# VH-VL binders against q9umr5: the designs that were tried, part 417

Target 1, 268 residues: q9umr5
Amino acid sequence: SYKPVIVVHGLFDSSYSFRHLLEYINETHPGTVVTVLDLFDGRESLRPLWEQVQGFREAVVPIMAKAPQGVHLICYSQGGLVCRALLSVMDDHNVDSFISLSSPQMGQYGDTDYLKWLFPTSMRSNLYRICYSPWGQEFSICNYWHDPHHDDLYLNASSFLALINGERDHPNATVWRKNFLRVGHLVLIGGPDDGVITPWQSSFFGFYDANETVLEMEEQLVYLRDSFGLKTLLARGAIVRCPMAGISHTAWHSNRTLYETCIEPWLS

## First folded at step 18 (VH-VL)

Design t25 (framework fv_nofazinlimab)
Fold by ESMFold2-Fast, scan of step 18:
Structure t25 (fold): chain C 268 residues (1-268), chain A 122 residues (1-122), chain B 112 residues (1-112)
Amino acid sequence: as target 1 above (268 residues)
Amino acid sequence: QVQLVQSGAEVKKPGSSVKVSCKASGGTFSDYAISWVRQAPGQGLEYLGYIIPLFGTADYNEKFKGRVTITADKSTSTAYMELSSLRSEDTAVYYCARDEYYPSYFRGMDVWGQGTMVTVSS
Amino acid sequence: DVVMTQSPLSLPVTLGQPASISCRSSQSLVYRDGYTYLYWFQQRPGQSPRRLIYEVSNRDSGVPDRFSGSGSGTDFTLKISRVEAEDVGVYYCMQGTHWPYTFGQGTKLEIK
């Protein structure tokens, strides 16, 4: 039989969003046990990411324990950051494929309707005033807000992303790196037509410099320092990059061609 | 360099329990895993289980499930293997060994303890 | 459980001559990360086992270059290019790909 699949949703999302993904998996890998975690749905997806990591950790432990052969993770949008942290904080995870589906792995810097709903008078240029406050860091979206024009504030104030990326020191960094490196494959998926994740290359560990020029993963300090294991994983052949044009942010989990090309090959 | 020093020989009666210690010196105890392997007189090697002290995680060969427990005390850099409900077939030399942890994998058993003879006789 | 089969079980060798030990696994030892977790150990009389080779072909520090490992999938070989008196002992292969980890039955190398 196939390894179980655990699905973690994104911002303002729920398990219902994955009905097409489940259909595809059932067609190509019949008998696969797929668990879509029904935690932090809708508005609760705004809770601090460390709180979400704790809740999802409690939910995945019994699933992983029942699957000694290993499990696969499919983590969508913000959920990809939750899964990044899960792989670092769990001393005993047995994840084979971590499939990151259009997740802002280096952060977000863009005007989106999601941000405007929560912060109606803000623009990407002034959101740093809110997000890098203690109050702002109580919202998940601010935990991965990465303003390239205020990198000093990001490094000092980010309670989540700067820590899991090893951009700021943390006492647990060595343990987190060792845990993360147990993953079999890191499958990165994203594309230029997403429309929400900005820059879209954040899904591939690329990000803006101070001039808003995108630098790819291999030029990032976190990669060069191997802060949490990206350089080691790449050298091991464990990083898979699967960019695809023509897919909007809410369509990554419901496009058959994307599934067949980028997801299906990694579901043993 | 890392050295592993085990406790001394034990003679036990059937049905009793034995607890063998393995003290590590050199290096950081939390940077590697400790495996336990046994060898009956004149026989080959048999894997019992391991512990990763950094994570506090242990796992056991199904053959010994319910009878073997492996623990670690990070403050004394010591791992322990306890085997209960002893039978004459458990007479063997018990070894601890270090599994090197490198960022992308574990390497099996590069440094071994001297062995502890456990004799189960009536 | 994965069965590891060694051949020969007894290997008498003339001093200075080459020796080869075969190890076969009942399942492929290639792990999902692309690594093959196959190890070779030497046990001299009265001593603890000592690892010679890790991940099929990588020689441990301090192990003489006359020892070499090769193979893939299910078939592996340990070669000693020029046997010396100190090489007497039992050699074991081990797989670390599938739980539980298992050893071959051992090959006793003796000088004839």
Scores: ipSAE 0.000, ipTM 0.377, lowest interface PAE 19.3, mean pLDDT 88

Design t26 (framework fv_nofazinlimab)
Fold by ESMFold2-Fast, scan of step 18:
Structure t26 (fold): chain C 268 residues (1-268), chain A 122 residues (1-122), chain B 112 residues (1-112)
Amino acid sequence: as target 1 above (268 residues)
Amino acid sequence: QVQLVQSGAEVKKPGSSVKVSCKASGGTFSDYAISWVRQAPGQGLEYLGYIIPLFGTADYNEKFKGRVTITADKSTSTAYMELSSLRSEDTAVYYCARDRSGYSSSYEFDYWGQGTMVTVSS
Amino acid sequence: DVVMTQSPLSLPVTLGQPASISCRSSQSLVYRDGYTYLYWFQQRPGQSPRRLIYEVSNRDSGVPDRFSGSGSGTDFTLKISRVEAEDVGVYYCMQGTHWPYTFGQGTKLEIK
């Protein structure tokens, strides 16, 4: 039988968004137990990411315990960052495939409709003033805001992303790296037509330098220093990159061709 | 070096308001939050609230919401704490203190003002 | 609110002897980022509080190494390895993990 699949949604999202994904999995891997976690739905997805990590952790523990052969994670958008932290903080996770669906793994520096709703008078160039405050860090969106023009503020103020990426020191960094490295496969999915994740290469651990030139994963200090294990995973052959053009942000979990190409092969 | 200098002692009647100032020097005023703490004679420390001068944003301990207002004037590098509807139990030394810069806790309460005695008496 | 409980309330100590102050919180002080925002302050008679320790065990510049902080979760300790006359004052612990910030009731250190 197939390993269970755990699905973690994104910002302002819920389990209902994944009905097509569940249909695809049932068609290609009949009998797979798929659990879409109904935690931090809708407006609750704005809660601090560390709070979400704790809640999702409590939900995944019994699922993992029931599946000694391992589980797969499919984590969409912001949910991909939750899953990054889960894999680091859990000393006993048994995740085989971690499938990251268009998640801003190196952060976000771009406008979204969600940001305009929360901060209607703010431009991306000015969001650092809000996000890098203690008040701003109480919002999930600000936990992964990565302004390439204020990298010193990002490193000092990010309560989540800079820590899980090993860009700022943390007492648990060595243990987090050890735990993350237990993952079987890191499957990275994203593309240029997403329209929300900016730069889209953030889904593949690429990001802007101070001139807004995208540097790919292998040029990032976090990769070169192997801060949380990316270089080790790549050397092990455990990182899969699956870029696809023509897919908008809300369509990653409902595109059949994307599923067949990038997700289906990793659901053993 | 950072120095916080507070205004002088005040004697107030019950039901009135008091406004204490805290002038910062020796650092970039807008880089840090400023917190306010009070200490009744012979008693312990009690937290009132903070302001982030860069944004003009403040938040307060629930116990004092509706009575305390904390503001900042960036042009004079001065934070203010105003407490209204004064009661005898508000008699205390009021301190301002430097708080975090962004997220960094290494700056939390590392520099304190000299304190301002506020006496509420009839 | 998080209740911070210090013991002892009064600590008479002979010069050169060690002193130890306990601080217990009603909730874990491990913040969601994994850091523990526990601080220790010294208040000498007639003076403003002075921070000695931040994040459980980090000594401020100029604080003698005879002062040390330790602990985790809900149980914390401030130790003075050899008490000096200048150490007289009231010591407070503070938590910065949960809003609002709260202080222990204070421990008065006196020379016997």
Scores: ipSAE 0.006, ipTM 0.406, lowest interface PAE 15.1, mean pLDDT 88

Design t27 (framework fv_nofazinlimab)
Fold by ESMFold2-Fast, scan of step 18:
Structure t27 (fold): chain C 268 residues (1-268), chain A 122 residues (1-122), chain B 112 residues (1-112)
Amino acid sequence: as target 1 above (268 residues)
Amino acid sequence: QVQLVQSGAEVKKPGSSVKVSCKASGGTFSDYAISWVRQAPGQGLEYLGYIIPLFGTADYNEKFKGRVTITADKSTSTAYMELSSLRSEDTAVYYCARDYSGYSSSYEFDYWGQGTMVTVSS
Amino acid sequence: DVVMTQSPLSLPVTLGQPASISCRSSQSLVYRDGYTYLYWFQQRPGQSPRRLIYEVSNRDSGVPDRFSGSGSGTDFTLKISRVEAEDVGVYYCMQGTHWPYTFGQGTKLEIK
């Protein structure tokens, strides 16, 4: 029978957002056990990412234990970063396909409506003053705020993203890399019309340099140094890139063509 | 300042569905969440769920999951609450109210719509 | 779900005298950020609820000084220092700390 699927939502999301995704999975893989994790919903999605990782870890352990053939993860937006950390901190995970659905894997640096909703008087150029403070690091979005003009502050103050990307040293880095490399497939999904994830190439491990020129994954130091295993995964043929134009941020989990093209092939 | 105007009263048969609207004016519609609360005649207040229009995100009180759907149309600054499989016990005044935003909890239920009476009778 | 218990449920008061309403929660309402999301609402006959107090003790704009809120943890009080005729109605407490939001059963304030 099909491997179980675990779904992790994003910022200000809940399990209800995935009703169309569940319909698609049921149509193409009938009988699949799909668990949409109902943790850190709505306002609670602002909790620090390490706290969310701990809570989601406790929820996924019994699911993985019951599925010795493996499980698949579908992780949307901010949820993709939670799943990145889960794969690193769990020395016994049995994840086959990790499907990252428009997640800011290298961070976020954008003056979008969601930033204005959270911090209405702030611009992307000065949010570093808030995010790289002790108070700011208590908010999930600041855990992956990556200001390319203040990279030294990001490297020093980021309690989450800089560590899981191996951009700053950590005692557990070698173990986290070994654990992450146990994944069967890393499926990266995103696109230029997302409108929220900035730059959109962050979903594919690309990001701005100091001049706001996007450098793709293979030009990143984390890839070149193989800090958490991206180069090894790519050489193994385990990275899948599936960009798609015409899809806005809140539509990735409810577009049938996207599902059939980028998600369905990886749900064994 | 902020005003929420709801659609008119409705009489429905058991087993049918009802969709109530809540149009916001004043302030910026995408800056806050909109919650729905009901009150049966002579009874207290009961929470149904919310929507955050900016993200299209909705969540519901477990008691109503499967029967209630809350949506928003940002172009018309209007939120909707649809309740299906209506029973006589769903007879109530349904209210929309302004709710939290990511940067301010003081918005929680500070402005309410006038209410919409939904009567379920056979 | 968090249970909100109000007392008394019926509160007859003489005009010009003080009134006090109690609200108790089954769980602490102190949130992780140190704030307590406890609210008080007034509902006059035939009208929508109107918020009087937010975060335990903060009075909404336009709410008379005679209304005050106090409390902490699980025990909260709404006080009216001098009841006026327009204060007749049902008063509800609400918690916004724990999902789902829950209301007290209401206290009906009447002039005796």
Scores: ipSAE 0.013, ipTM 0.585, lowest interface PAE 7.7, mean pLDDT 89

Design t28 (framework fv_nofazinlimab)
Fold by ESMFold2-Fast, scan of step 18:
Structure t28 (fold): chain C 268 residues (1-268), chain A 122 residues (1-122), chain B 112 residues (1-112)
Amino acid sequence: as target 1 above (268 residues)
Amino acid sequence: QVQLVQSGAEVKKPGSSVKVSCKASGGTFSDYAISWVRQAPGQGLEYLGYIIPLFGTADYNEKFKGRVTITADKSTSTAYMELSSLRSEDTAVYYCARDRSGFSSSYEFDYWGQGTMVTVSS
Amino acid sequence: DVVMTQSPLSLPVTLGQPASISCRSSQSLVYRDGYTYLYWFQQRPGQSPRRLIYEVSNRDSGVPDRFSGSGSGTDFTLKISRVEAEDVGVYYCMQGTHWPYTFGQGTKLEIK
């Protein structure tokens, strides 16, 4: 019997985008109960991430309670950040594999078509003026905007990412770390041809320094300080890195080769 | 400036599917979303859903979820609306319209296609 | 879903006289970005809808200045200062603040 799978979608997305993923899972793991959470779809995906975390938490509690053997999470794009927070705030989660599909785990900073579509009059160098205002923090995309040239503003203004990454102090940090460390496997997926997630290494906890040089996970203060358990998970052998070239941002959930290589092995 | 040209009228049997196209010219196809609205004969307007061609991202009015699929082909600047499991109540003129780009654009429904009559009868 | 209620549903007017159409929403249309996504459309017989007004009061390019929109929160009005023969048709309000987008039932403007 396979563990149930819970799927969390991304920005401007919905459950319908995962039809191919569900087909792949049914083919390789027949009988798996897959629940694609139909919350914060389309425009509602712009709601503050803490609001989304609360809603998704309420939806996943009964699913996890009915599966004493554990569950798997597959979390796409922005959804991966929701899942990061879920694993931290839930002191009773039973997640085995947390599969992060091209999610900006260290944040987003890039002049991509996605940014131009969302903020057509803004360039990445100026978006900090919008995102690090109280008004901007009411939008999910700004909750993980991470301008490496204004790290002081990011640390002070980010109401979400800086807190869950332990980059800014929080009273619940010790409990969040303990909860996150209960995960069986952290499976990180992403690649250089994504075209949206900038830098693409953000999906692997890498990010820009002040000179826009990418530093990988092991060079990040969040890792070195073990702020929420990355160093402990890596030492435990629980972090899986699965980079794949040739996959655009909207194709991570619909590419069979990616599924077979990076996802299928972790769906027990 | 922007023109949306839709495919021709369709007559379909109950239980079948219909796929209507909407070709955009003028402006940049990837700069905006395309929405679909229908109008039954002599009735008002009803929203179906949208596609953001740049990302291939679509979302639908709950009433039609599971039956409607909206797609886009960026290479031909064409959006498609496919409605399955057709019923007589689906007889309507189907319109595509330009929708917003990001948060502050004023593009919402500023240009409409000419409409495509879909008749569902046995 | 947000319910959009228009009144009157039928509006017979004399050429050259003013006309006024009301639109009321079941909840506030002020979005969290501070904008109010309320739109007015005109549909002439046999034609696709044409947008007249966006974000409550902004006239589209090519729309005569005799058309004006006003309102806030849940109460909105479209006014035509001097009705002309080409104004015959059905007028719809639409809200874009809450998903899914919803339309009023329409107001048919006819010349007496």
Scores: ipSAE 0.063, ipTM 0.649, lowest interface PAE 5.8, mean pLDDT 91

Design t29 (framework fv_nofazinlimab)
Fold by ESMFold2-Fast, scan of step 18:
Structure t29 (fold): chain C 268 residues (1-268), chain A 122 residues (1-122), chain B 112 residues (1-112)
Amino acid sequence: as target 1 above (268 residues)
Amino acid sequence: QVQLVQSGAEVKKPGSSVKVSCKASGGTFSDYAISWVRQAPGQGLEYLGYIIPLFGTADYNEKFKGRVTITADKSTSTAYMELSSLRSEDTAVYYCARDSSGWSSSYEFDYWGQGTMVTVSS
Amino acid sequence: DVVMTQSPLSLPVTLGQPASISCRSSQSLVYRDGYTYLYWFQQRPGQSPRRLIYEVSNRDSGVPDRFSGSGSGTDFTLKISRVEAEDVGVYYCMQGTHWPYTFGQGTKLEIK
């Protein structure tokens, strides 16, 4: 039998968005128990990421306990950051494959329809004034806003991403690294036509420098310092990179070719 | 049309604190920031800091950190600048001005209050 | 902090003649978004400063067309094509590109 799959949705999303993904899994791995977590749906997805991590943690504990052979995580967009934190804070997780589906792992710096809807007159260059305030950090999207021109503010004000990436010190960093390293496979998925995640290489731990030149994962200080285990995972052969062109942000969980190429091989 | 109206002149003793108000009318108070600038007699302009009332976000010129606090009351559309541990060198006219909040980038210092003279003397 | 240097500091001018004020910044004022956040203010005796020019060359509503701004990078100029009596006062440049915002020393324009 196949290991259970837990699905975590993204910003302004819900469990109802994953009907095609569930259909694909049922076709290729019939009998798989798939749980799409119905928490922090719609506008509740704007709640602070640490609050979401706590809620999702409570939901995944009984699922993991019932599956001693292990579970797989499929985490979409913002949900990939929730799953990053889950793997770090849970000292007893049994996750085999963590499949990160177009998630801004190094942060977001770019205009999106979501940002334009929430902040219709703000330019991305000025959003740091909103996001790096205590009030702004009460919104999930600001928890991973990473302005490469105000990296000092990001490092000091980010209550979530800078901590989980080990970019700012935290008392629990050593334990979080140990916990994260228990994952069997880190499967990174993303692509240049996403249109929302900016830079798209953020899904692969790449990000802008101060000149907006993208530096890839192996050039990042967090990788070089092995702050939360990326270098160790890569050396172990546990990191899978699966870029695919031609897929827009809302299509990652509903594209059959993407599923067959990047997701299906990691669902044991 | 935006108007910023400041509180009246103050005379303070060294070591005391002063709190100057800036009441906004016209436009939506939450759409912009309020910055504070001072001018000592016969001198140029010196920037103190800002508040974004919508978010309660404030930041300060490093020179004044620890002594200046800028706050806002959205219900009265009023911003406040409080300066503590006053010295004779703090004698100046203090101005509030409309500024960009990251919400509307075109508001940088386009409207100013009338100024509040703060005199620090023993 | 970015240092803003104005020249001249004192500018006596005859009515009807042109006047020019220079402003130089210690580093480039071009922001990442491609905009240059340089501003010019006028302060008449006994009055609050008033913005004349925003983003190098844009006149505020109600500002006479005899006022013009120009420049790029680190060097900027405010010109008055023909000085009138009501132009007497102190003129300041300001940069909004780098934190904290900084002003030039001011240029006092006086009628001869």
Scores: ipSAE 0.006, ipTM 0.422, lowest interface PAE 12.9, mean pLDDT 88

Design t3 (framework fv_nofazinlimab)
Fold by OpenDDE, second read of step 19:
Structure t3 (fold): chain C 268 residues (1-268), chain A 122 residues (1-122), chain B 112 residues (1-112)
Amino acid sequence: as target 1 above (268 residues)
Amino acid sequence: QVQLVQSGAEVKKPGSSVKVSCKASGGTFSDYAISWVRQAPGQGLEYLGYIIPLFGTADYNEKFKGRVTITADKSTSTAYMELSSLRSEDTAVYYCARDEYYPSSFRGMDVWGQGTMVTVSS
Amino acid sequence: DVVMTQSPLSLPVTLGQPASISCRSSQSLVYRDGNTYLYWFQQRPGQSPRRLIYEVSNRDSGVPDRFSGSGSGTDFTLKISRVEAEDVGVYYCMQGTHWPYTFGQGTKLEIK
């Protein structure tokens, strides 16, 4: 039988968004038990990510317990960060494949319609004033805001991304790394036409330097220092990168070709 | 049931300012944006701007050239629209409305206030 | 700005008869997320506007099923299958796709 699949949604999302994905899984892997976790839906997805991690942890623990052979995680957009943190704090998870579906794994620094809507008077160049304030970190969006021009503020004020990345020293860094490394495969999915994740390479742990030049995963300090296990995972052949063009952010979970190419191979 | 209750009618001189309030009740103020729309007598609707109280961020129709200021007080679930440098053409009923917003857009104004008549005359 | 053009501007209707209002936008209202943020509002005499339809064809709660919205791209229609006395008022289309958001001129529905 196929291993259970747990799905974690993104910002302002719900289980409804994954109706096509469920269809694809049912068609290609009949009998698969798929659980889309309807936690922190809609506006609740703005809650601090650590709060979300705790909630999702409580939900996945019983699922994992009933699946001794392991489970697969499909985590979309913001959900991908939630899942990564989840796997970092859980010392007994049994995740075979962690599929990060267009997630800002290395953070967000986009000047998109998304940001214009939420922060019309504070474009990406000024958002650090909000996100790195004490109250800013009470919002999930700010928990993974990564301003390359204000690295000091990021490192000191980021209460989530900087910690799970091991970019700021903390007492759990070693343990979190160990826990995360329990994953069988890390499947990174994203693409240049996403339009939301900025830079889109963030889905592959690429990100801007101080000059807004995009550097690859292997050029990142978190990789070079193996601060949370990326280098180790890559070395053991546990990282899969699946880029795909022509897919907008809201379509990653509803594209058959993407599913067949990037998701399905890791559900067996 | 969610309701938006606006402040009373205003009579203003040209060049002055007016500040209209919009108090929300029966729901979660922070879950929504507040939009402001006006309607001159016998005329259509015109969009002024909006605020997202949760973040305290607002945006405006450029037509008003910075004369409009929208604010919100989460503690009182009240949004405010201030229009400065008033002209006779600003005579209108001003409406606040609730917007269910998403990351990149909103679903629309599903709840409206009762309107506030603002008269600008010498 | 996106121009919303309604037709007709005046709509006299006999009770029980159908009514149709057209709304055209100067550019496509399809947003990048695939949604079309076209709305229909009803304003009865002396009242605040009321949203009837959101995203082209979705009726709000409490809106009678005699109201229906349709269309795509730049052409949209609000239909009333059987006009009732309470339907008297002005109807507005609005686009929420492009900033700033804009309304049509309004269509005044009256009973003959």
Scores: ipSAE 0.220, ipTM 0.697, lowest interface PAE 1.8, mean pLDDT 93
Fold by ESMFold2-Fast, scan of step 18:
Structure t3 (fold): chain C 268 residues (1-268), chain A 122 residues (1-122), chain B 112 residues (1-112)
Amino acid sequence: as target 1 above (268 residues)
Amino acid sequence: QVQLVQSGAEVKKPGSSVKVSCKASGGTFSDYAISWVRQAPGQGLEYLGYIIPLFGTADYNEKFKGRVTITADKSTSTAYMELSSLRSEDTAVYYCARDEYYPSSFRGMDVWGQGTMVTVSS
Amino acid sequence: DVVMTQSPLSLPVTLGQPASISCRSSQSLVYRDGNTYLYWFQQRPGQSPRRLIYEVSNRDSGVPDRFSGSGSGTDFTLKISRVEAEDVGVYYCMQGTHWPYTFGQGTKLEIK
């Protein structure tokens, strides 16, 4: 019998994006109960990430309660950040595998055409003026905007990412770290041909320094200080890194080779 | 279901301006973007620009930049397209259309208004 | 700007027979997220355009299954397996990948 799987979608997305993923799971693990959460679809995916976390929390509690052997999470793009926070705020989650599909775990700093459509007069270099305002922080995309040239503003203004990464202090940080560390496996997936997540290494907790040089996870202060448990998880053997070239942003949930290599092994 | 209803036909003189309205019903106005497209008599479709009511942001096809302004009033769920310095070549049916925030239908204009005929003549 | 070229521009078809319309773009329509933002619209005489196909091959709800879209990169096709009288009108392809968004010149489908 296989553990239930809960799927959380990304920005401007819905459950329909995962039809191929569901087919793959059914083929390799027949009988698996897969719940794709149809919350915060389309425009609602722009709502503040803390609001999304609360809504998804309410939806996952009864699913986890009915599965005493544990559940798996598959969280795509922005959804990976929602799942990061879920694992921290839930005192009694029973997640075995947390599978993060090309999620900007250290944030986003790049020219996405979605951002150009929403803010056509803005460049990545000046989007910090919008995102690090109180108004901007009411939108999910700004909750994980991480401008490496204005790190002081990011640390002070980010209402979500800086807090869940332990980059800024929070009264609940110790409890959030303890809760997150209950996860069985943290499976990180991403690649250089994604085309949206910038830098792509953000999916592996790497990110730009002030000169836009990418520093990998082990060079990040959040890892070195073990702010939310990455160093502890790595030492425990609980972090899996599965980079794959040749996969664009919208193909992570519909590529059979990716599924067989990076996802299927972690669903039992 | 979303419905877009546009204002009535206009006849304008060269050098004047026209402002066409597009009123949305059935759904939340801020849940989608509004695009504007025109069609000269017997000719094809030409994209003018769009507005994102949620952010109050708009962008325009460079061909019309400086002459076209697209605005939105969230309190009345109405988008407007104003075209200035009118020429005879601007004679066309002007359409508004809805763009949802889903990647699969992004920028895809799935629901259209009935069109507004704007005639520029002396 | 991306040029969208349709052929044929005039398409006389016998009722019940198949019809196909080609659309070629001057640049690849694959967006950096991996999606291809190619759309097909139908405009019946005196009516607003109606979207038939989104993202190359997906039919909108309410569109008969006799309509199908296919293609990749720069070369796309709209097919009607059995033309009906209500299919009379002008068909347009459109790209939403590159700003500004552009339409083909249109194909007028007529019953002969």
Scores: ipSAE 0.532, ipTM 0.829, lowest interface PAE 2.8, mean pLDDT 91

